# VHH binders against q9xw16: the designs that were tried, part 253

Target 1, 132 residues: q9xw16
Amino acid sequence: MSGWNAYIDTMTAAAPSIKRCAIVGAADGSVWARTEADNVFKASEEELKTFVALFNDVTQVPAKGADIEGVHYVVPRTEESLIFGKKENTGFFAVKTKSAVLIAVYEGPNEVAAQVRKAVESMQTYLNNAGY
Below, E stands for the ipSAE of ESMFold2; O stands for the ipSAE of OpenDDE; V2 stands for 0.75 times the mean of E and O plus 0.25 times the DockQ between their complexes.

## First folded at step 23 (VHH; framework vhh_8ghr_2)

Design ha55 (at its last look DockQ between E and O 0.76; V2 from the best seeds 0.00; counts 0 for: pae E 2.2 > 2, unsure alone 64.6 < 65)
Fold by ESMFold2, look of step 23:
Structure ha55 (fold): chain B 132 residues (1-132), chain A 123 residues (1-123)
Amino acid sequence: as target 1 above (132 residues)
Amino acid sequence: EVQLVESGGGLVQPGGSLRLSCAASGFTFSDRYSIAWVRRAPGKGEELVARIKDSGEYTYYADSVKGRFTISADISKNTAYLQMNSLRVEDTAVYYCARGYPPVPEGDYFDYWGQGTLVTVSS
């Protein structure tokens, strides 16, 4: 409930369809905060290091897809600071800020994806404006 | 073990200058945190004086010190500084260095504090 975890709480409150969420360092994928307890975000540090490196060239990601929490997602398209993935009735949105990558994994039909995207992009804007 | 150690306090006359240092250990200045100077005058509550992102950018200053104080961070030395110029008697306080995070509307949260360094401004 303190430090970077306050931003986890803000995103999950803004989009209840988010089931798991993390804030990781953009340079190395280190976990700064994540959902825990019975909703633990389970990605390994090695997987997160690989994941954040995708933002070095987002144009290559649709050809490869992306792995998070041991799950492989199809990435239909990307934007300069946004990667999203889909697998069946689940997906993720990830955005890069100046210092971090915000990752939100959601479950539910495609109609809830817009809420999730809005929550992570709003936080991206807030953190970028604060210099993070 | 995260620690913050302040130094540079002392007795100065009004109009003088001091430079406070905050040496950090147990974590590295990078992009994850903020460093702040908070002061407590005798018998008074605390006042956030200045804040900087630990990379050395994105500063905040209290109105009471704008134009007189400058916060900075040196990543290579893992140290933050508060340059205090044009000191006034009302700047007399114990100055604490604290580690924080991006600001939120509810106010700043600081998870580690130094032990403080006394600044006395009097003639």
Scores: ipSAE 0.430, ipTM 0.750, lowest interface PAE 2.2, mean pLDDT 90
Fold by OpenDDE, look of step 23:
Structure ha55 (fold): chain B 132 residues (1-132), chain A 123 residues (1-123)
Amino acid sequence: as target 1 above (132 residues)
Amino acid sequence: EVQLVESGGGLVQPGGSLRLSCAASGFTFSDRYSIAWVRRAPGKGEELVARIKDSGEYTYYADSVKGRFTISADISKNTAYLQMNSLRVEDTAVYYCARGYPPVPEGDYFDYWGQGTLVTVSS
């Protein structure tokens, strides 16, 4: 565990529908922190390396989708530093900061997505302002 | 094993200068971490002196040392530095190097500390 766990806790507290969460290096997908125990984030390093590379050209992601934890998500929306994936009653928001990618996997109806997005974008802004 | 080792402390007269070094091992200076200098004066609590992210693009200084102290880092040497100029008697303290993370509203979070190096400013 690392000091980055505190920021995992902040995001999960801000959005209770977040089931799993990770902070990874934007450059290589290395795991800096992740939810553990009953809500362990299970994406492999190889998968994360591929995932963070999606931000190199987000415009192509909606056409091919994104994989996290061995699950394929359709991607209804991308922005320069944001990838939104959906699968049935689950989804994820991934946002890119200067140095990191924040990934939050959530479960629930569509209505919970807004809160999840707000949580990760708030953290994104906070980290960017701090130089991370 | 993560380790931080401070050096460069000593006795100096008021108005003098001193340069502290913090050699890190067991991890590399990277986007993941910040480095901070924290001091503890006799009978006083801890004070964050300075913090650096990356190679110096993002720095923080306590008001008490602004304009006098400069924090820097040499990534190639995995070493951080604290250049202390115009030293004052009130700067006397044990100076610790610490591995940090993004600051939170409550303050800075550090997970590893060095053993500290004593800086004594006295005439």
Scores: ipSAE 0.751, ipTM 0.875, lowest interface PAE 0.7, mean pLDDT 94
ESMFold2 (binder alone), look of step 23: mean pLDDT 79; pTM 0.815

Design ha56 (at its last look DockQ between E and O 0.74; V2 from the best seeds 0.00; counts 0 for: unsure alone 64.4 < 65)
Fold by OpenDDE, look of step 23:
Parts: C-alpha cells; structure tokens; sequence
Structure ha56 (fold): chain B 132 residues (1-132), chain A 123 residues (1-123)
C-alpha cells in the first residue's frame, strides 16, 4: 500500500462513477497507486508504459484510440495534458501532471463524465501546484 | 528497506546555526515523494517545519521558521538538509525526517520516519 492511495480515495470520493483509478509515473508508467479489492485497476506495466507515452503527442491519439486494461477506447477528445476515452457506457479520463498521469475509468451515462473530469482535473491542478 | 537517517543535531547557543541532514535509502524521493522535517518539542505536539519536493522546485515552511530555516536536497545523494540559522530557545526539539506526499487539505501524509535528531538551543 502506498501513501498515494489517499489521492486515489480523494478522486473516487469526488466522483462516485469512477470504478477504477490509478496514479502512475509520467516518465515510465510505473504504478504509484491504484484502486484495489473489488475495483482493481488491472492495466499492465507494459500497457501503462505505452499509455503514458501517448502524451508525447496527443494529437495522434484520436486517430488510433487508447488501450487501458486490455480495453480499446475511442478517443473523442485530447488536450495538451488530457486524454478522454469512451466505450459504450464506460470511459476514462487521463490527465498529465509534471511527474504523474492520473487515470480514472468510469461507468455510467454520458452525464457522469463531467464529474469525473472535474475530479481528475482538480487533482491535476492540486498536484501541479505542489510541484508534482 | 526504506530508511531515513537524521544527523547534525546538537547543542547550540541562541542566535547560532545548525545544519541537519536526512539520508534516505531504499527509495528515491524524487518525483514520487517529498521529504519533510517535523519537530517535536518537549511537552508539545508535532510541527511540520519544512517540506521539499525534488531538488527544491517546491518548498514550504512553517511560519515560525520562515526566514531562518532553509530546506534543500541533493538528489544525487538522495539526501535532504535543513539549514537552521538564528536559532531560538523555542526551536529546541527532536527533529524528524519523514517521507511524504503532496500536502492534502485533510492533512499531511507521512509513511516513513527517521529516529530523529535532538536540537537543543540553550544559553
């Protein structure tokens, strides 16, 4: 268990539709913390390494999509430090900070996406302001 | 094994200076962690003295030590430092080094602590 779990809990508490969540190193995709127990974030190290590298050129991501936990997502939106993926009634928001990538996988109707985004972007801003 | 080892404590007169060191091992504190100095004075609770992220891109201080104490780090040595100048009697305490994370509004999170080093400021 990592001290970073507290930040996982903060994001999941802020958006109940988040099913799984992870904080990983932006440089290498190493897992700093993840949801566990009944909601285990299951992305492999190799997959995460590939995923965080998407932020090197987000403009290419919508064309090819993104994979998390062995699931392929369409990517309707990217920003410099944000990747939004969607698949049926699920999706994810990934945001990049100075040193980390925050990934939140959610389940629910489109309406829940806004809350999930707010949760991860709030954490993004907080971490950036703290030098992370 | 994660380990933090403080050194540099001792007896000093008011107005004097002291430099504490915290040698971290078993982990690299850059990127993922922060290092903090926390002190406990006799009969008092814990006080976060200073916090550092990486080599100093982010630092914070308690109001009680601002302008007098400086926290720094040498990433290559995986070591943090606390330069204490203009020491006062009320700075007397056991100073602990702790591995931390971003400071959340709900409170500070530290998962590993050193054994502490005693700083005594007395005439």
Amino acid sequence: as target 1 above (132 residues)
Amino acid sequence: EVQLVESGGGLVQPGGSLRLSCAASGFTFSDRYSLAWVRRAPGKGEELVARIKDSGEYTSYADSVKGRFTISADISKNTAYLQMNSLRVEDTAVYYCARGYPPMPEGDYFDYWGQGTLVTVSS
Scores: ipSAE 0.785, ipTM 0.891, lowest interface PAE 0.7, mean pLDDT 95
Fold by ESMFold2, look of step 23:
Structure ha56 (fold): chain B 132 residues (1-132), chain A 123 residues (1-123)
Amino acid sequence: as target 1 above (132 residues)
Amino acid sequence: EVQLVESGGGLVQPGGSLRLSCAASGFTFSDRYSLAWVRRAPGKGEELVARIKDSGEYTSYADSVKGRFTISADISKNTAYLQMNSLRVEDTAVYYCARGYPPMPEGDYFDYWGQGTLVTVSS
């Protein structure tokens, strides 16, 4: 295991509604760490490569949505380094850092989405300040 | 398999210079890791001397070596370096290269270590 798992633990502790979470390389979508066991994050390599490439032009993502773990999400909005996806009572937030993309898949009503976003953006800031 | 191989240690006089090398294999310098130099002097614990992101950016140093030591990384050679100038007797130690991760408040985690190279500073 790698020290990247500590950052998975920090995000899931900060937002318990996160059901699955991953840290992947921004260049190629390779998995650096993920939730495992009963909550395994199980997106394919091909899917993750496609997913991280969305950050090359986030303005085009709302028109087509995004796929993660074989689930298609509507993407109502994006920001320079953030993609928010929604499907029924589930959603995801993904943020890009200098080196990585952080992906958090959550379940729950819209009230918890803000907490999930805060958790991933706090980690994004920390990693960017550390150069990652 | 990941390997880190240090070289460049030896005997030097106070005020002298040495350059340590850490040749890495089994992974490529990119954006995922950090490289660190950690030293252990006789009867002392380990001290993190310097750290660099494996892309060659974002360095940090122990206060005891700031201004005298410089860490660098050469992506094309998959090698990290520690340039040690103005050496002092208290710099005498075995110097280890280690692979790590972003800095952590609870303490750093290093998953692979080299064999170490001895630096002795004496008259």
Scores: ipSAE 0.503, ipTM 0.785, lowest interface PAE 1.8, mean pLDDT 91
ESMFold2 (binder alone), look of step 23: mean pLDDT 79; pTM 0.808

Design ha57 (at its last look DockQ between E and O 0.64; V2 from the best seeds 0.00; counts 0 for: pae E 2.2 > 2, unsure alone 63.2 < 65)
Fold by ESMFold2, look of step 23:
Structure ha57 (fold): chain B 132 residues (1-132), chain A 123 residues (1-123)
Amino acid sequence: as target 1 above (132 residues)
Amino acid sequence: EVQLVESGGGLVQPGGSLRLSCAASGFTFSDRYSLAWVRRAPGKGEELVARIKDSGEYTSYADSVKGRFTISADISKNTAYLQMNSLRVEDTAVYYCARGYPPLAEGDYFDYWGQGTLVTVSS
C-alpha cells in the first residue's frame, strides 16, 4: 500500500459494503485517491468542489440534499464534520478531516450503514491525530 | 517532474550548527503531503530524522535528535529546512529530503527523494 491509496484500502477492507470511496482535498475537492478498476469513484472536480463546500455550513445541508457522482441524495442529518446521504437502498457518509474529506458510497440496510460510518469516522480520527 | 534538491551540508566541528534546505519543484506545499529528512551514516542503515506536514505543522523527530534539530517548512518558498544544532560526530551522514504521507503502522512510504547532502562532524 502506497500514498493516499493505502487509506482507501483500509476503509474498504473495514467495511466491504462500501462500493466506492474517495479522499479529496477539503479546500478544493481535488481527488487525492479513490477506488479504481471496475468500481471507479467518478465525480467531476466541479461537483466535488461544490460538495466539500457543504461543510462550510452543514446546518443547511438537510434542506438542500447533496449530489455525488450525479446522484441526488436526501440528507436526513448532519453533524459538525459529517454528512449522511440516502437514496433508496444506497447512501453515503462523508467526513471532514483537517485537510481532506473522506467519502464512502455504500449499498445495503441500516446495519451496514452503521459499519460504514464507523469505518469512515475511525479514519477521520486517525488522520486528524496525524494532522491531516 | 517532482524534484527535491538538498543543500547546506558541509564540514563542521562538534557543537556546531548547520541548516539544511530542501527546495521542492513539480508540486506545491499545501496540505496533502509530508516532508522528511532521512539520514544514512557510513556503514549504517537509514534513519528517519524528522517529519513535518507540508503546511508547516505537525512535526516529529527521532529520539537521537530531539532538542537539537528543528524541521520547518516555508510554503511561500516551497522549501523545507532542517536546523541542526549541537552537532555530534554521530550525526555524520548523508541527509536526504523525501516526500511522504501521514505515518503508517507498517512503516513510512516516500515516493520522491533528493540526491542527498553530506554532513560531516569532525574535529
Scores: ipSAE 0.418, ipTM 0.744, lowest interface PAE 2.2, mean pLDDT 90
Fold by OpenDDE, look of step 23:
Structure ha57 (fold): chain B 132 residues (1-132), chain A 123 residues (1-123)
Amino acid sequence: as target 1 above (132 residues)
Amino acid sequence: EVQLVESGGGLVQPGGSLRLSCAASGFTFSDRYSLAWVRRAPGKGEELVARIKDSGEYTSYADSVKGRFTISADISKNTAYLQMNSLRVEDTAVYYCARGYPPLAEGDYFDYWGQGTLVTVSS
C-alpha cells in the first residue's frame, strides 16, 4: 500500500458517507492511493486522465458532465479547483491541489454532501499548505 | 526498487560542520513524496530532524536544529542534503534519510529508509 492511504483514511473517517475515494496525480491522473477491499475505487487510468483534465477548464464541465468509474454525473457546481457531480442518491466531490486531485464518491441524501465537501476541502487545504 | 543511500557522516568536533547526502533511486521524490532526515541517538528514540518537499520551497525543522541545520534538494539528481552547522555533542546520532508524505497531525509516515550514516560530535 502507498503511504497516501493514510490520507484516504482521513477523508473517509471525516465523512462516513464517502463510499470510495482516490488521490491521483493532477498532471496525468495516475493513482497515488484509492479505497480498496469492499469499496474499491474502480476508475480506469484513461478515465482519470480525462477527468483530471477537466480542471483545465472547469467552466465547460457543467455542460457536459463528468464520468467516474463508468458512471456519468451531472455537474451542478464547479469552482476553480472543485468539481461537484451528482447522480440520484450519489455524488462526488473532486478538488485539485498543487499536484493532486482528490476524488470522493459518496452515497446518501443531499444533506451528506456538505460533510463530504468539507472533508475533501480540508484535505485540499492541508495538502496545499504542505506543498502538495 | 526504491532505495535511499545516505553518505557524509563522520567524526567532527563541536562547532564544526558536516553535510549529509541522500541519494534516492527507484522513484522521484517530487510530486507525491517528500524526503526527511530522521536521527536516532544512542539510547533515545527517533527524532524528525528536517523535511523537504520538492526543491526546497517547503521545509520544516525540529526546534533542536533550527538555525543550525539546512535541508535542501537537487531534483535533477534526485538527492537531498542536510547541511549541519554549529554541531553539538547532542547531535551525535545515526542519521537516516526517509521517504515521506505530508505531515499529518496523527504522525509522520515514512515507507522507505536508508541504511543510515553515523554522525559523531566529540572533542
Scores: ipSAE 0.769, ipTM 0.881, lowest interface PAE 0.8, mean pLDDT 94
ESMFold2 (binder alone), look of step 23: mean pLDDT 78; pTM 0.804

Design ha58 (at its last look DockQ between E and O 0.74; V2 from the best seeds 0.00; counts 0 for: unsure alone 63.8 < 65)
Fold by ESMFold2, look of step 23:
Structure ha58 (fold): chain B 132 residues (1-132), chain A 123 residues (1-123)
Amino acid sequence: as target 1 above (132 residues)
Amino acid sequence: EVQLVESGGGLVQPGGSLRLSCAASGFTFSDRYSLAWVRRAPGKGEELVARIKDSGEYTSYADSVKGRFTISADISKNTAYLQMNSLRVEDTAVYYCARGYPPLPEGDYLDYWGQGTLVTVSS
């Protein structure tokens, strides 16, 4: 298990509604850490390679949507380093850091989504400041 | 298997210089890890003296070595270095290379360590 798991734990503790979470390499989608045990993050390396490439042009993502863990999400908005996906009462936030993409999959209403976003963006800022 | 192998230790007079090397295998320097030099002398415990992101960027140093030691990384050789200048008797220690991650509030997590290389600074 990777020493990156401490960062998974920090995000899931900050937003308990996160069901599954991963940290993947921004260049190739390789899994550096993920939730395990009862909440295994199940995306394949090939799916993650496609997913992280969405950050190469986030302006095209709302038209295409995004796939993670075999689930297709509508993407109502993006920002330069953030993709928000939604399907029914579930969603994800993904943010890009210098070296990685952080992905958090959650369930719940609007208040939950805001707290999940805050958790991943706080970690994004922390890792960027550390050079990662 | 991840391995870190230090070399370059030895006996040097105060004011001298020494360059330590840390050759890594079992993983590739890229953007995922950090490399650290940690030293251990009797009665002083362990001190993290320098850290670098494995891409060769983002260095930090202990106050005790700032301005005298320089950490670097060469991605093409998968090797980290510690250039030690203006050496003092108090720099005498076993120096370990270790692999780490972004800093944590509770301190650094170092998962793989080299065998250590002895640096003795003596008249």
Scores: ipSAE 0.482, ipTM 0.770, lowest interface PAE 1.9, mean pLDDT 90
Fold by OpenDDE, look of step 23:
Structure ha58 (fold): chain B 132 residues (1-132), chain A 123 residues (1-123)
Amino acid sequence: as target 1 above (132 residues)
Amino acid sequence: EVQLVESGGGLVQPGGSLRLSCAASGFTFSDRYSLAWVRRAPGKGEELVARIKDSGEYTSYADSVKGRFTISADISKNTAYLQMNSLRVEDTAVYYCARGYPPLPEGDYLDYWGQGTLVTVSS
């Protein structure tokens, strides 16, 4: 286990709709921490490498979507450091910090998305302010 | 294997200076880690003295040492330092270097520690 698990726990506690979560290196998609046990984040490192590279040009992501854990998501929204994916009653928020990408996969109605985003962006801001 | 090795401790008079070093191996402390100095004085609990991220762009200090202690790092050597100036008798403690993470409000997470180095400030 990594000390980064504490930050996974912080995000999942802040948004109960988060089912799986990961913190990965922004440069290479290496997994720093992820949810485990009954809610294992299952994205491969190869997939994550591809995923984090999406942030190099987020403007192209809505057209092609994004894949996480072998699941293809449509991407209704991107920002400079944010990718929002959606599929039926599931979705994900991915945000980029100085050195990391935070990924939170959630389940629930559209209404839960706001809380998930807030949790992830809160962590993003915290990490950025701390130099991460 | 993750390892932290402190050095530089010793006996010094009040008002004196000392520089501690922490050599990290088995990991690179940049990117996903921080390094912290933690001290334990006789009969007292642990106090986080200073923390550094990367080469020093991001640092924090305990109020008790602000203005006197400076934490720095050489990324190329994977080493952190603690420059201690204007030392006081109450600075006497075993000083540990530890691998850390961003400081969450809930507390500091330090997963690997060195063996510690004794700093004694006495006239």
Scores: ipSAE 0.815, ipTM 0.903, lowest interface PAE 0.7, mean pLDDT 95
ESMFold2 (binder alone), look of step 23: mean pLDDT 79; pTM 0.809

Design ha59 (at its last look DockQ between E and O 0.81; V2 from the best seeds 0.00; counts 0 for: unsure alone 61.5 < 65)
Fold by OpenDDE, look of step 23:
Structure ha59 (fold): chain B 132 residues (1-132), chain A 123 residues (1-123)
Amino acid sequence: as target 1 above (132 residues)
Amino acid sequence: EVQLVESGGGLVQPGGSLRLSCAASGFTFSDRYSLAWVRRAPGKGEELVARIKDSGEYTSYADSVKGRFTISADISKNTAYLQMNSLRVEDTAVYYCAKGYPPLPEGDYFDYWGQGTLVTVSS
């Protein structure tokens, strides 16, 4: 396992609603770490390559949505380094750091989204401060 | 297989300088990893001395060595360095090169270590 798994564990511990999580390279979508076992993050490399490229112009993402793990999400919100996707009782938060993209897929009512966002953004800030 | 091989250790007088090298193989210096120098003095625990990301985009130092030690890396050689100036007797330790990741609030994680190189500062 990659040492990056520790950061996956930190995020999942901070937000129990996170079902699957991944840390990928911002440049190429390469997987640095992902949840496994019963909660395998299943996005393909090709899909992730496309996904991380969304951050090149986030303003266009709400119009077209985003795909993760073969699932299409509507994107109600984007920020310079954040993409929020939603589908029924599931969603995802993706945030971009200097070197990585953190992706957290969650399941639950809308109320859990805030906690998931906080967990991911907290890690984002932490990594950015560490130069990552 | 990941390997880290330290070199450059030795005996030096207080106030002297020494440069350690860490030759890495089995992985490439990248923004995915960090390299750190960790030292262990006799009878003491491990101390993170310095950390570097990539070729120098980010560096950090222990307070005890700030202003005296400089960590750097040459990606073309896949080698990290620790320039130690103004050495003190208390800098005596085995210095290890370690492959790691961003620091976590809970602590530092390193998945590979070198064999270490002894630095002795003595009059």
Scores: ipSAE 0.694, ipTM 0.852, lowest interface PAE 0.9, mean pLDDT 94
Fold by ESMFold2, look of step 23:
Order: sequence, then structure tokens, then C-alpha cells
Structure ha59 (fold): chain B 132 residues (1-132), chain A 123 residues (1-123)
Amino acid sequence: as target 1 above (132 residues)
Amino acid sequence: EVQLVESGGGLVQPGGSLRLSCAASGFTFSDRYSLAWVRRAPGKGEELVARIKDSGEYTSYADSVKGRFTISADISKNTAYLQMNSLRVEDTAVYYCAKGYPPLPEGDYFDYWGQGTLVTVSS
């Protein structure tokens, strides 16, 4: 464990509906921490390099969607540092910090999505305030 | 394996200056980690003296050294520094370089430590 796993644990505790979660380097998509064991986050580093590059221009993402773990998501909307993806009863929130991208994959209705968004945005704020 | 090698300690009179260096190997300074200086004075516990993001951009200091000490990082040399000015007898300690992560509310975690360098401040 690199010590970044403490942040994975904090997010999953804050929103139990998060099924899989990762923290990856914003520059290159390298995996700094992820959920493991029964809930392994399985995106390849090649896929994650492509994914984090979406934050270079989030305005293009709704037209194209996004791929994580080999799954294609519709992206209904983005914000400057946030991408929301949806596929049926599952979805993801991804947020960018100064150094990293936080990715949380969840299952459930839109009420669950709000809790997941709050968990990742709270961590985004914490890491940004710490310079990361 | 990760290694941290401190240098620059020694004997100095009150009011003097020293510069400590921490040469790192086994990982590269970029934007994922932090570097810190932690000191242990005789008969006292550990004190986190200064922390810097390994990119060199974000710093913090113990109140006891603020305004006198400056931490820095040189990415191209994979080395962190502690410039210690206006030294006082109470700064006497072994100074360790440590590799860590963003701070947590419950405190810092350091996974690798150097061997330490002794700083003695006396008349």
C-alpha cells in the first residue's frame, strides 16, 4: 500500500454505494490506488491515460462519451473538473485535483448518484487544499 | 528500493545557519508524494519541522521554526533541502528526511526515513 489507499477507504466509507474506486495520476493515468479484492477496479493504464486526457477539454466529452473498465458510458454533462458518466443503473463520477483524478463507479438510482458525487467532490476539495 | 540520504549537519553557534540536504533515490520527485524534515531532540519526541510537495510548490512549517527555516525541493536533482537560519540551542536535534503523502486529518504517514544528520547548536 502506497499510503494513497487511505483516500480510497475514506471515499468508500463516505458513500457505500461506490462499488469500485481509483485515484490515478492526472498527467498519465498511472494508478496510485484503487479498490481491490472482491471489488477490483480493472481499467488498464492505457485506458486510463486516454480517460484522464478528457479533462484537457471537458466540453468535448458529452458528444463522445467515456470508457472505463472496458465499459462505454454516456456523459450527460461535465463541469470544468468533473465528468459524470451513466449506463443504465450504473454510473461514475470522476473529478480532477491538482495532481490526480478520482474515479468512483457506483450502482443505483439518481439519489445514490448525489451521495457519490458529494463524496468525490469532498475529497477533491481536501486534496486541492493540500496541494494535490 | 527507496533511499533518503541526509547531509549538512554539524556544530554551529546560536544565531548561525546550516543547510541540510536530502538526496532521494528509488522514486522520482513529481507530484505524488511529500518530503519532510522531522527532528528528534534529546529527551523529547518527534517534531515535524517542515513539509513540501515533491513538486516543490506547497510548503508548511512547525510554528517553532516558521520564519527561520525554509524547505525546498529540486526536481532535477531529486533532492530536498532545509535552510536553517537564526539557529537556537533548542534546535539541537537529529534531523531526519522522510517520504510521505498528502496530510490526513489524523496526522502524517511516512513510509521511508533517512538515517538522520545531527545538528548541534551551542555556544
Scores: ipSAE 0.492, ipTM 0.779, lowest interface PAE 1.8, mean pLDDT 91
ESMFold2 (binder alone), look of step 23: mean pLDDT 77; pTM 0.792

Design ha6 (at its last look DockQ between E and O 0.71; V2 from the best seeds 0.00; counts 0 for: unsure alone 64.8 < 65)
Fold by ESMFold2, look of step 23:
Structure ha6 (fold): chain B 132 residues (1-132), chain A 123 residues (1-123)
Amino acid sequence: as target 1 above (132 residues)
Amino acid sequence: EVQLVESGGGLVQPGGSLRLSCAASGFTFSDRYSMAWVRRAPGKGEELVARIKDSGEYTSYADSVKGRFTISADISKNTAYLQMNSLRVEDTAVYYCARGYPPLPEGDYFDYWGQGTLVTVSS
């Protein structure tokens, strides 16, 4: 697929527990790339528009939780450019860059969450340094 | 259909200046892409001359042109520019506009190219 898909591939290779992943525009939630085929990332455009807007004030997100792919997640904590969501044996990390939001949905116990966070934050740093 | 149309090439004396334009259609400059100028001199390979984020913010240049060339982008006109000052004979080449993405360690990927505009620098 080329283009933004290279960054999807890099994140999924770095953290195998990532099951679905997307890169979306920070301003409007438009999908720039996502995992496909057996691991299709299935969020709607309206859901993604609502989701990226959470970064306008991350301090209010823990009280509300967050929805991705029609699944409601509890948000135990946020940071200025990071939202962590948890639902049973699954979770997500989302990080904001200058231009995009990176979303990684993973499966597994809390022990693997650190690997997923590291993968998305490493890409966040790379893209920010490149101006994206 | 994405199209890139270059203009502004021509014949110029050493020390002179030219400004190249790249009018884009089929997509809108925002924050998703990069724009680049790539040149090919007769008998030589391609050289990435300059790159800019399509929002007009981040830039980078080949060492051979730093301090002499300036890339810019105008979102309202959906157009990228290359201002070429202090031109030298070795700048003679066909200059292509290309659309790309954030840089990769292994090199750049460009998915659309213009047809090129010839710049000739000679006495």
Scores: ipSAE 0.461, ipTM 0.760, lowest interface PAE 1.9, mean pLDDT 90
Fold by OpenDDE, look of step 23:
Structure ha6 (fold): chain B 132 residues (1-132), chain A 123 residues (1-123)
Amino acid sequence: as target 1 above (132 residues)
Amino acid sequence: EVQLVESGGGLVQPGGSLRLSCAASGFTFSDRYSMAWVRRAPGKGEELVARIKDSGEYTSYADSVKGRFTISADISKNTAYLQMNSLRVEDTAVYYCARGYPPLPEGDYFDYWGQGTLVTVSS
């Protein structure tokens, strides 16, 4: 268990619809922390390496989508430091900080997306302010 | 194995200076971690003295030591430092180096600690 698990818990507590969550290094996709037990975040190292690289040019991501945990998501929205993916009643928000990428996979109707986004963006802001 | 080893503690007179070192091994100072100095005075609880992220771009201090103490880090040596100037009797404590993370609203979070080094300020 990593000390970064506390921040995973913070995000999951802020948005109950988050099923799985991970904090990874922005540079290489290395896993700093992830949800475990019944909600294991299962993305591979290679997949995460590819995923974090998407932030190098987010403008291209909507055209090709994004893969997390072997699942392909349509990407309706990107911002400089945000990638939003969607698939049926699931989706993910990924946000980039100075040194990390926060990934939250959620399940539920479209209405829950706002809360998930708020949770990860709140953490993003917090980490950035702390130099992370 | 993660290890933190403090050094530099000792006896010093009020107004004096002391420099503590924390040699880290088993991990590398990186974007993933912060380093902190935490002290415990006799009969008192723990107090976060200072925190540093990376090589010093981000630092924080307890109000009690602001302007007197400076935390720094040498990434190439994987070592953190605490320069203590204008020392006071109330600075007497065991000083611990700790590996930390961003400060959570709920409280500070550290997963590894050194053995501590005693700093005694006395005339």
Scores: ipSAE 0.758, ipTM 0.880, lowest interface PAE 0.8, mean pLDDT 94
ESMFold2 (binder alone), look of step 23: mean pLDDT 79; pTM 0.812

